# Ledger of designs, part 1: VHH binders against f4i9g2

Scores and structures below are computed, not measured.

Target 1, 368 residues: f4i9g2
Amino acid sequence: RSEKSEERRFDQKMSAHGAGIKTSSSAVPFASPKSRFLSKQEKFYPRCTPRLTGPQSRDTPPKRDTGIANEKDWGIDLLNENVNEAGTNEDGSSWFRESGHDLGDNGYRCRWSRMGGRSHDGSSEWTETWWEKSDWTGYKELGVEKSGKNSEGDSWWETWQEVLHQDEWSNLARIERSAQKQAKSGTENAGWYEKWWEKYDAKGWTEKGAHKYGRLNEQSWWEKWGEHYDGRGSVLKWTDKWAETELGTKWGDKWEEKFFSGIGSRQGETWHVSPNSDRWSRTWGEEHFGNGKVHKYGKSTTGESWDIVVDEETYYEAEPHYGWADVVGDSTQLLSIQPRERPPGVYPNLEFGPSPPPEPDLPPDQPQ
Structure headers, positions and changes below count from the first letter of each chain, unless a header shows other numbers; Kabat numbers aren't used for antibody chains.
F, E and O stand for the ipSAE by ESMFold2-Fast, ESMFold2 and OpenDDE, each averaged over both directions (binder to target, target to binder). V2 = 0.75 x the mean of E and O + 0.25 x the DockQ between their complexes.
[cut] marks letters that were taken out.

## First folded at step 1 (VHH)

Design a1 (framework vhh_surovatamig_d1)
Fold by ESMFold2-Fast, scan of step 1:
Structure a1 (fold): chain B 368 residues (1-368), chain A 125 residues (1-125)
Amino acid sequence: as target 1 above (368 residues)
Amino acid sequence: EVQLVESGGGLVQPGGSLRLSCAASGFTFSSYAMSWVRQAPGKGLEWVATISGSGGSTDYVDSVKGRFTISRDNAKKSLYLQMNSLRAEDTAVYYCAKGKVYVKTSGTYTYFDYRGQGTLVTVSS
């Protein structure tokens, strides 16, 4: 297929990204948004039959890895001394290392390390920074940021963060993880962006999602998905993926489902628009009433339609309740952060504690 | 008694440069991170740049990266913001702030326990 051929060309271009940039061997890459869109979605157009499959499995979140020290060496042992030094490698490339330990009000403490380098001729450079932060509000944060660029204008950047904060209004602790990565070509119309997040509280409330988009010459693609669990049996999942070419062809697939105790609905649409604006689409839906019957319905632009009630073939079970232990096992490094000693009789000032701002929601048609 | 006194604001043409200064007193200046924050007319506060207590690390909001440079002189207890290639959207009251930000690609978290009275920067022809 022409689309499969185009996917292969894109992956080859993206794998060449960062040529001349020196990277540590332990870096964990994200899946590219284009390969995710094309590999994880059905590529049959047009479709005229009801969708009978369940939701797609989600991507595994990336793990923090600085490339210099593995995850078990996170934080404390990386900052046993303050340094600010630079040198030249035997191949003529230059390097630098810097670390710091910053203190602020309300018990704020940030320990960080940074290293980077430049190629012999200055044609490429890279930087890697990692940090841990805490304060007396109960805030704790781990983070890493890596970036690089070359003289051809190619650039890449990635970050990963994990945060613990206390919610005084609900008397709950909340853990938030996020990762972002982008790459851009300086010589071609090519680039991509990927953002992933995962949020949990101690009562099982969970929010996960990803926003991905990119371009390779004449093709652009967008992928968004989200999952929400209220910790009480309610589950909401959705995905929306679409692509377009400069020739005017567009196609996409989107669906959502919402369930509580076996009662809920699913619906979706697969669509395609040709360069002359001819449209094909197939819409489908399911209603589950929890009574052993499922209402299935849908239609297509080619004239197929259905509206049937069938016996429930499989029981849908709501996502199980997650306890605090299911989250904190992955957060051992975050929880091991040692805050500054608080003097007797001194209380935290909660007015200026770090609080997550609302995440901006980028429209599907905004490439990086 | 913490005091932060900003100076250096004024009217400047688009594409011009301006240097802001902040004189600090009432605390051990070298032990604290310092930041610049701004408020454009009719808008909320926006973090601009931060510098560690030692001066060893700096961070900037994307819209000013490559154009603004934050620096400090711990011996003089002074914080600076060198603003180059100024744009109309840089028009704001600029505040010197005692404290740090947590920078996330989706936005910024603020951790300021004190800020000064501000100095007005107007970018206009």
Scores: ipSAE 0.000, ipTM 0.098, lowest interface PAE 21.5, mean pLDDT 68

Design a10 (framework vhh_8pnl_2)
Fold by ESMFold2-Fast, scan of step 1:
Structure a10 (fold): chain B 368 residues (1-368), chain A 124 residues (1-124)
Amino acid sequence: as target 1 above (368 residues)
Amino acid sequence: QGQLVESGGGLVQPGGSLRLSCADAGFTVSSNYMAWYRQAPGKERELVARIYSGGSTNYADFVKGRFTISRDNAKSTLYLQMNSLKPEDTAMYYCATTYYSSGRVTVKTGFDYWGQGTRVTVSA
């Protein structure tokens, strides 16, 4: 597949040109509802965070997607091996593999495996930790954390986890997935950060989002989006994407929409600020009443303005969500976790719930 | 640069006992993930025992039931009690720790500092 080429060549080239700068710097004509809807779709956004061009850590296999556990992922297979070994290479570098099993209250069990290496002078190092957790409250967790640095000063950090919560009494289940990745160059002012999360319950409630930002070729960009579905037909979606150059040019696009059964609203702003602080913006909004009428309004700093009510039938449907079994089925390794047997007559302590997972490291501060 | 100092090693007869200590004033032993490793001449370094930040412990199969890892939080000292020692236990013993106390995933599994080691010899 061409993913490596898109991510490291075409995606970098697209980010350097700034898809947003062309859109933000141009007066956008009044778009049709279908065209406007398509322009807001999520699939435009994954390419806005390029990968670093610097060398990767030697001897560390990359995991490209941290959101979905795969039984072919070598790190997950290590949880089934009881390895405790270490060594020193002829060049003085060292490596190790460890595994463990930790037990706690209320049936808590954690199986983990960790591996890593270090150069003889400590200028290069890497570590990868994989774990699974469970307890008697119906809690299951699967996760990984990877990090490293090389002698050129490049550094990277990556984590993901999947969590299952099951209510035995009602068969209610909730799945939460999250991932964070970052990389920084040691030789140039370049790096990127990405965080995303997905939360689902068996009743169709869904929450997902991402925060991304990076810097390459004297350009910085930020991209955020969120989605919420209540499982009953309500949807909330928003994006906020903006970028700047070291010379002071800034541009962005943001929008939000809320709908239920053809009734709702959406609004947005496209903006641009020149190096001399001249600001252009275009704001727009729509109110959908569900009765065949849509109120459309907006204005721009260049004098464009509209406020009209049109006869237009609104059909809006939230992005189709696969059935619950499909969502759970994507987490084959999570489902394979075996909780400790509960002795007869012993009930889980539900007062305090499952132990919360450790919080991932926070992202670095955004450029001001 | 942190420094861990192991002590308590020595020569002992098979079936004997030793208690190893690991101390560092720069770390809060009570809240750190810590471990004991060993390395025999010409062999790989191997994990012997570990203690997690919450106090839970884990042991390699070859020492389970004979060795006990513990810590004294007031003294900032990690211990390894070794009973029923065998010639196969002859090695340099090292302790390892992280400078984080809690919060991050790495704090429970990463090691930032290693000691200089203490020698254990089990022979007649």
Scores: ipSAE 0.000, ipTM 0.105, lowest interface PAE 19.4, mean pLDDT 66

Design a11 (framework vhh_7d4b_2)
Fold by ESMFold2-Fast, scan of step 1:
Structure a11 (fold): chain B 368 residues (1-368), chain A 124 residues (1-124)
Amino acid sequence: as target 1 above (368 residues)
Amino acid sequence: QVQLVESGGGVVQPGRSLRLSCAASGFTFSSYAMGWYRQAPGKQRELVASISSSGGSTNYADSVKGRFTISRDNSKNTMYLQMNSLKPEDTAVYYCAAKVYIRTESGYTEYDYWGQGTQVTVSS
């Protein structure tokens, strides 16, 4: 009834990591610069790619926030075309394509294809590079890097990578996916950056995460999240989202949960800091005992508090809906990479990890 | 390499004026908010004034409102603090500060960068 309905609604608010808990009088609530961000993102990611005389790439890296990978239009088939040519399209834009093979130590092989263009008036330019790599350690890699800029100073770049790590001696196989995307305005202090990753092994271990950053209209926001499953029933999930104005107003929401076999905890904080450093916060937590009882507690800087024990079923996911079998099924291009034949009597060098060395980090966001 | 260099400090009598300058290098100055902080002996560092990246928004501590004016010239990578009607309680080391975002393996991190400070002494 009334009391039970109130208890259940209260539980739902806390289980939603504070999603039902909000500062009703916030001048800029955590509700949705999302539409403005998406419009800005589309502006910074040029849709008008100069027309190519040859096959046009249709690749957009999968939007992994949906939890599903789609590799079907990656343009990796361009690696099977050995071309080195340049020309001018009918609209006056220029284009080029080139491809190559690089060979190195320990069976290293890289096949790559690069294309790019420039608008007829020089007002925009773009490049796109695709590659596959392998070596004798069982390492395989697919990747793409795209970038562009225009005469107004807008620029963007994007990279997508999928790798297989295989250790035949330890019977370990791991597939890792990652993407990094960035766009910057040349005419205003605005831009965004996104990095996400997914890692899976054959034993059910899974790690996923994302780091996102944006700036628009003198406001910056960060979104970070991670999920970890050990393949044995343990799960760790967390989020940390926060925003600030240039002059010092900050606000955020963060939470984490850790569970094993129905026993665990959740905790979180919603917070706000004014330009004069006055801090408001509301913290909440749940302790799950695995016996049909949940301890729920919380407090705020304005004096609100609660500490209750309720009868409630513990809900958590012991393993992800998308795991090893799914990622293997979706990684057919990666798994089909043909490594160089290893001559009889030659053994892989495993001492310094897979060859080639890891890709370099992104350059700093500062001018130097 | 981020550098902030303050200048314009000195000894001045009550009621007089000083103008502080902060020359910035090593980052895209026009893209980041800037501020002036001060620290008197035995006290915590406090925000005096801040200015948005475009210069369109400013904030001031209550103790300096109406007396101090913050400004910036993005073409010169320089920020200024005009200090009028100085009082003995304004005696402090004044620091230029910038919030700069640096790309790391974990994403972007915010760093507050500080100059070496410039001494302002208001005495009779």
Scores: ipSAE 0.000, ipTM 0.335, lowest interface PAE 12.4, mean pLDDT 72

Design a12 (framework vhh_7d4b_2)
Fold by ESMFold2-Fast, scan of step 1:
Structure a12 (fold): chain B 368 residues (1-368), chain A 126 residues (1-126)
Amino acid sequence: as target 1 above (368 residues)
Amino acid sequence: QVQLVESGGGVVQPGRSLRLSCAASGFTFSSYGMGWYRQAPGKQRELVASISGSGGSTNYADSVKGRFTISRDNSKNTMYLQMNSLKPEDTAVYYCATEYTYSGKTVRITGEFDYWGQGTQVTVSS
């Protein structure tokens, strides 16, 4: 086996990157902002009624550890207070806290709390809105939205929410989590956007993914990945990452794998497009037949090719143990929501209103 | 600011051993998977070995299995590569790099968590 075949074998186990013969292009790695605009917001927590808890990192969506989300550190307890107050500081900056309670059809209830601050000249401001929602269909939601801007023109926005759909008649339940974050610089041509989601049902079906887009200087990049488990042995994973410059250079790497009970396939492509639209590409694939042998194949535009059968090697991965108990354990705050009491003889309307389009699961072959 | 600094490279005769170190700073080391890559003149970079954030899982290139051992010391923010029975074919610049781990699983995310060291030269002379 050649070294290139060995490199491809390792790439399939550890990373999405296919091996290839590259000409005289030094590949610029996919860029992301190395300084965060959000670090400036520590200057903009105005003087207000003292908070007991200190600041904590809020730059990433919660990381799931062993079925318990322990990095959720937002002010959900503020929903338990009925507070409406505002004030001004000696420097002319202002702050406010307000709360409300909205009711609607089909037992709809929303409790919310909002707080914010603004500099004397209005050049910097921040706001946080927290909410819980419920109705008589078994729906529950927790959420937060944060945003701000500073006197240098930087701006940021963040949202996070958890939703439960539970049918009390059939014991079906689904939990959905999502987060979106973005930031833009006021002084340079830079900004980024990130979206993350996780969805689980009581039967072990799981879907999770992320979309990230950004720009720094004259380079733009896109990163997307998805994972799907059906709870019955089917596994789908994919990644698609690419970047471009204002000079017209583009490059990317993408792969997918699909397995069921040890039988499946992996495939990927590493590609580069020059400013004059000349394309270099290297594609690779594997077929796993469940018999201890793997068919490996690939080709490149520079004439590299292989088509071989080799002994199977496995990469160990921690086995997730997803089930209703694990999902419930992740969502103690969501489960504590108390819906409005349903009057005798009144039944929930199970017809859902118009919803925003769902977050797309893009095919691995689509450019971002 | 993330920094990765390799050390321990040098010139050795075939059959000898070297131990490479990668000192990391600017991030929570134990939360990241790490890897060793190498690049010989005129060739693309190849993965040599990788290790999970906890050190509980490792992976090796077929060309180095049984000869190289990857390890890490999270208390020192350092990753190591023990290279035994070196061959002329192992001559390359060796780089350390980060991997992102999320939800108990290693995921390679380019850009934000794809950090590289400057490299250390290993030369195996005949």
Scores: ipSAE 0.000, ipTM 0.104, lowest interface PAE 20.3, mean pLDDT 66

Design a13 (framework vhh_surovatamig_d1)
Fold by ESMFold2-Fast, scan of step 1:
Structure a13 (fold): chain B 368 residues (1-368), chain A 122 residues (1-122)
Amino acid sequence: as target 1 above (368 residues)
Amino acid sequence: EVQLVESGGGLVQPGGSLRLSCAASGFTFSSYAMSWVRQAPGKGLEWVATISGSGGSTDYVDSVKGRFTISRDNAKKSLYLQMNSLRAEDTAVYYCARKIYVTGSGYTFDYRGQGTLVTVSS
């Protein structure tokens, strides 16, 4: 039998087969006679899953892996190389390595390592910088920035950082992760950009998302998704993806789900617009009442419609988008940063506001 | 297996014209920007022209602007280079090449054909 994609068969994701069934947040409840149309559009939709960072070119000195695949490969060990070197390769290209550290007020410390190179004629260049920062307030940061360009206008850059904040006003720790990647052509109308972020605090509040866009072969695309968790059982998750061509053909798919304690809703739209502005659309929704009943409804511009209530137990466990746990793992390297030794009797500089007197008692027990 | 096969090269007098063709197979041709790259005797590879996947966007090296036209037929999986007002300095082996973007490296060519020789002389 011919090659088939599960993603071309939305109704297959609604299967009630045995153990191992995943909770789906994007499935259309009914197959349409127009499903072949959606399948064709999906073939041209760009992928939006983040990739693991790979090693640099074999021929580029210094020859080392600069990827952020997991904590073991993270740049903390690279920051221990205290070298300042430069050289010229046999092909006339140049390279350099530079490192240093800066000390400041309030225990501030920054350790950094930078490397880069240029072609013989200066027509191409690249730079890569790694850093680690800390101070006596509990602040810690890890980061990397890489970039390159050539004389034809081709360029790329990427960055990744993870930051720990100690909010002195609320006395809560907060971690923020972010990454941005971009490339563009100087010789054609082509390029892409992607940004990922993840923020969470000690109470379980979480916000994460991605924003992507690009252009290649006279097609432009936009992909966005977000997830929000309040730490108290509320979940908001959404995705919005669309693309267009030079001739004005557009297509997209978007959905949103909101759940709180087994009660919630999902809704979405798959759409297509031809160059003459003829629009096809299919909208769908689900309402979960938490009582063993689910309301499923939808309609299309070609007259398909449904509005039914089914017997279905609502068991919701969030299936996150591919994210930091799949790439970085945990915050072990960030938390392992060694701040400067604080002399006896020296205290961190405090933010503006009334400072309560030091309490000898332990903080109140955290509620479950 | 990706294959690119060039044809249409030959001997032509200065001021003459030639049309090069490239037959592509083993990949979704319309999804890739395609280029012509040449190598003159005793010189390195020189990029000549690029065309977007749909054919609506084209770009050329300055020395051939107004003389060369790159085009494609996605239904036939073919790339073309119409070369007019040929000069002695256009003498080279011409390669059909697939243009890709490699994260961290920029734009490059991952496949090229065997080439077709163009000689411009009296």
Scores: ipSAE 0.000, ipTM 0.142, lowest interface PAE 17.0, mean pLDDT 69

Design a14 (framework vhh_3k1k_2)
Fold by ESMFold2-Fast, scan of step 1:
Structure a14 (fold): chain B 368 residues (1-368), chain A 122 residues (1-122)
Amino acid sequence: as target 1 above (368 residues)
Amino acid sequence: QVQLVESGGALVQPGGSLRLSCAASGFTFSSYGMRWYRQAPGKEREWVAGISWSGGSTSYEDSVKGRFTISRDDARNTVYLQMNSLKPEDTAVYYCAKTRVYVKSGDTYHYWGQGTQVTVSS
């Protein structure tokens, strides 16, 4: 089953409560292009060859309304220039460029470059920081953080990173890609936050997820979803979405499914709470036995109830994860990172066994 | 486009030595581990030796330990296999391969080029 089927299920359930969950990063004045989220259909393409840059391109602040990281931007080339400089444009706006190089234990190396600008009157400012990290264990990281704000209180920030872990002994790797984006209005009670990640290991373990939050037109919404694949045919998918209004109405939908070769279960809950704290809820579940029988059950607070076994084939296969060529081929800049030279007789501090990637921290679910 | 070109194979007498080379292009050579495989007539392809992407770790099939040495030269995008004390059983076509950074269960390495023939005979 595809993610489209999962989204359609959620949308259908939310429509029953008269208000849709709005989770899109484009729902607020600081709309972010959807095309920048990593998916099977969208890829990062970091560039390793220098682009032509001029002083004027460094003098112009990034467009505030896009709020998007772009690994294709000439900013990645700043890591190849160890320059510290600042200037003032003819219009009185200022800019700066700074670079650094940090060294640490076990061959740790971080090269970074930062640039930024400020309008003549200080009414608008922006910064952009790029970095690469490596050590002697086969760890490599590329990242960027971009942000801006204006005197009206509008602000945006975006960060993304790619991480590679290579096990020198097994020659296996894990790759992680993630981004966070936020935009908020200074004049309206409106804004949004989005975090997404993709993680893969050498044996087909895969984890994808997103956490979204936003506020627009006196409504707040929260959306979380995750997908987990063990590389051996098992899959876990879940979603949890809910919203509220300033009038005290709340509603939500959550579900999960677990399958292995057509055998598994699905379960969920759709709920609604009125301003008077009256709660309506509908819970449902399915057990798929892989033998042409499906057990379907559920209940609602209004007295609906069912518990039946039906004849139904389950045509569910574990979702294909990214092929390595789809990930590594587009990460030429990450792969080109040169670790520090290791002195003769010094061994990297290696830990045996691939560990699952660490779970990302959850952001606070509060507007402002 | 990934290209691997093996060379250095020859006819040699038992006890002799050969050095094989594999010239790589089309990928970031220093970021991948490299391996040597061989295939004798009528047999499946067999792993022979491996070297990590950093060059700090090497591994060998038991029958070649102490006789073969794998090395790499990242400045020249080349991996080498030094073969000493050659035996008739080492007769095979030798292939080099880059490692897959991400591998599904049961996946095998991709091989590029026709390999290089090593014959050990008196």
Scores: ipSAE 0.000, ipTM 0.281, lowest interface PAE 14.4, mean pLDDT 68

Design a15 (framework vhh_4orz_3)
Fold by ESMFold2-Fast, scan of step 1:
Structure a15 (fold): chain B 368 residues (1-368), chain A 123 residues (1-123)
Amino acid sequence: as target 1 above (368 residues)
Amino acid sequence: EVQLVESGGGLVQAGGSLRLFCAASGFTFSNYAMAWLRQAPGKRREWVALITSGGSTDYADSVKDRFTISRDNAKNTVSLQMNSLKPEDTAIYFCAVHYTWSGKVYIKTYDYWGQGTQVTVSS
């Protein structure tokens, strides 16, 4: 706890010390991500031995070490201030801070704080928004969204949110986290988008995933993965990554695994498509039957093949690396949200507003 | 729609024989390895026999030399010939195939837990 206190003091000192933000920032917060497909030179026929085991290539969801937790904690503190102010710096740049409350049906309350700035000529700008939401159903939400652009037309956008659902009748709790990050070039056709989500319940059910898309040097790439744990010993994991060039070359690899009580399978495919649509692929798999024997197999369009049964102990991650107790420990701000006081005899409506729209499956348009 | 339909189970006395069949549909049967698994009451599911797409076979030590797995790619069928049956062979027997995300075959754990054929061997 003393270490978290020190971090909160440091963030507050940097971000909110004084009447407002004295300098604007339009810098891209994230360097262009390294993609194995941007650096990978796909050969017509890879000179690798057949893959007998699954790849362990997965993105890491945003956590405390990405800085998002610090920025979230700072913004939540700002929600306790009612501030509406604006000004102009000596260099002609402008800044503002505003805050508000929105109230709705079923005890809905949204507290928010926004700050931002722009250059004298309006060619560069940045905005940061924090919010806290709750209602009488046991719903609580924290969020932050940051965006900006520079004089060259480069733009960036990122968001993070954490949601709690509590079922008073069954005494169940579920925490969901998500983050999205994006950057786009104003001078060339280049940019990237990343989305991560984590969902946890108190019984050990866990769902995680990520979608990543980008373009750089006339190459585009897509990377996706997901992990599902039912809290009862079942696990399902998958990865799908692919890339293409303006010349029409495409390549990728994908795999999945599913296990329960030592029994399950893994399988995958590595593939390449030439500019004239000639396809090469290599498929591989493992079948685990829970008795110390593993069937390993595979084949390729070039005639490579293997089909063997080996004596091998089955190993898989049956539980998530980060679980409910860790999530609750890191969700102190979310859990501390104070909903509106519910009048005696008023019952929450199980339905709260319209369902949110589905998440985008392609890179989103630039935020405005 | 992918389907695996087991048949051939029944009641038999110790020392007897049964032949199980699995009719497969909805995927290119000849491209996949096929397996038989079993689950006795109150026990975990265990693997019994495997036949690869190329016809190679392997067996659990408890059934080796008594059971024979075979396949008929023309009929999309995998079979298990069970000889010299013991009371310990009493279980529900399940047919299984490879999982794939890319859409040819995806069999969830729940689906094949309920689809087996009962084999009961009297003492």
Scores: ipSAE 0.000, ipTM 0.208, lowest interface PAE 18.0, mean pLDDT 70

Design a16 (framework vhh_surovatamig_d1)
Fold by ESMFold2-Fast, scan of step 1:
Structure a16 (fold): chain B 368 residues (1-368), chain A 128 residues (1-128)
Amino acid sequence: as target 1 above (368 residues)
Amino acid sequence: EVQLVESGGGLVQPGGSLRLSCAASGFTFSSYSMSWVRQAPGKGLEWVATISSSGSTIDYVDSVKGRFTISRDNAKKSLYLQMNSLRAEDTAVYYCAKSTYRVTIYGSGSTYYSFDYRGQGTLVTVSS
C-alpha cells in the first residue's frame, strides 16, 4: 500500500471516470429561467384574435429528459464491475466507488454501484448511484441518482428510473419511466426544477407529462403539460404555464382538450394579474359535436367576444406517438434483469415489492 | 449461512455511553451496507443508522444524530454503534442488520431500509 502507487492509481481511475462523466461538483449547473417565456411582453397584452383551425396553444413541450436517461445506458455496466475502492489525492480530496448486492423477502434483489468525490474540506462533492431491482412479482427497476455541490454553495440533483410492473396471472404489464432534475445557486436566489414521466400499459393506456419551475431572484415561472390516453379512444391533453415577477405581477397561458370518437372540446385561458389583484383574461373554447360543425367561442375582460359555428373537420390524435411495442423495444436493459430463482413450491406474494421513491412535493400551482 | 452476533448491551444511567458490536459471518461483509435497528418494549422495529459498504455514506434517524456514531471494520467483519448521551427513550433491543438498498427520497434526505437478516439482538436499558 504505497502512497505514491495509490495516488497514481487514483489519478488514472479519476481520469478514466472523468472522460465518461458528464456531471461533476466542479461544474454544477445553476438556474436560468426560460427567456422566451419570461421576457415576452405579449404575455401582458396578448393578441385577442380568435384561432379558427385548432387549439389556441399546441406548445406541448418536446419530449425532454434530464439527459440522465441517455446516460443510463453508459452507466449500467458499472453494476457488473463489483468494485469497492476509495482513495485520497495529494491535495486532500477524496474519491470512492462501492457496489453491493442486496437480497430480501419475496425474491427481492438489488444490484447497485455508487461513485463519488469530495474536496478536502467537504465544500465540493458529487455522487452517482446506479441500481437494478427485481422480485418474484415480476417487478423490475433500473435507476440512477446523481447529485453534487461546489464551494460556492451551488447544488444539483437528478434522478431517472424505469420500472416494469407485471402480473403473470392476470396478463397485465406496465412500464413507467420518470426523471427529475434540479439545481440551486449558492450566490443568488436562483434555482430550477423539472420532472417528466411516461407510463404505458400493454392495452394502450398511456400517460405522459412534465412539471417545471424556476426562479431567478424575485422572478418565478412554472410550466406543466400532460397527455392521457385510456387505450379505448379517449384522449386528454393539457398545458399550463405561468410566471410571477418581483412586483407581484403574474401572467399565464393554459389549455386542455378532451376527445372521444370525434366528439369533444378544447378550451383555454391567457391571463395576467397586476400587483393590486386586477385580473385580465382572455378565454376561448371549441365544442366538437362530430357532425362537421365546430362551435368556437371566447371572451376577454376588456369586452372582446366571439361565438361562431364553423364547418370544420375535427382533428385530434387518438393514439400516442409512442406505443407499447416501441416501449418494449427501448426497454431491453430493463427486461434483461434476471430475478432470483423461485424455490419449488414457493409462490410470489403479489402485494409485496419494493416501493419506488415518491415524487417530491411540488411548488404550489397558480392561484385559481 | 448468514450470521450476525450482537454484543455490548447493558444497563446504563441517563447521559451514559455504550458501544455495541456486531460480528458478521457467512457473506462478503465488505460488499453490503449494514444497519442498526431497535425495538422498544411493546413497539415495532425502528431503523437507527446505516453505513455503506465502504463506510463513505452514513445516515441516522433524527433522534440520535449527534449522539450515536455508526462505524465498520471490513477487515474484522464487524459493525459498531457508539451511543453517547443516552436517554430513557433509547431503551430497546438493538439488532445488527444486513441492509438491503438504502433509498433516498428525491433530495428530501429521507431514507428507508429493509433487512434480509438480523441477529438475536442485545438489550440496552437506560434507567437510574
Scores: ipSAE 0.000, ipTM 0.156, lowest interface PAE 17.1, mean pLDDT 70

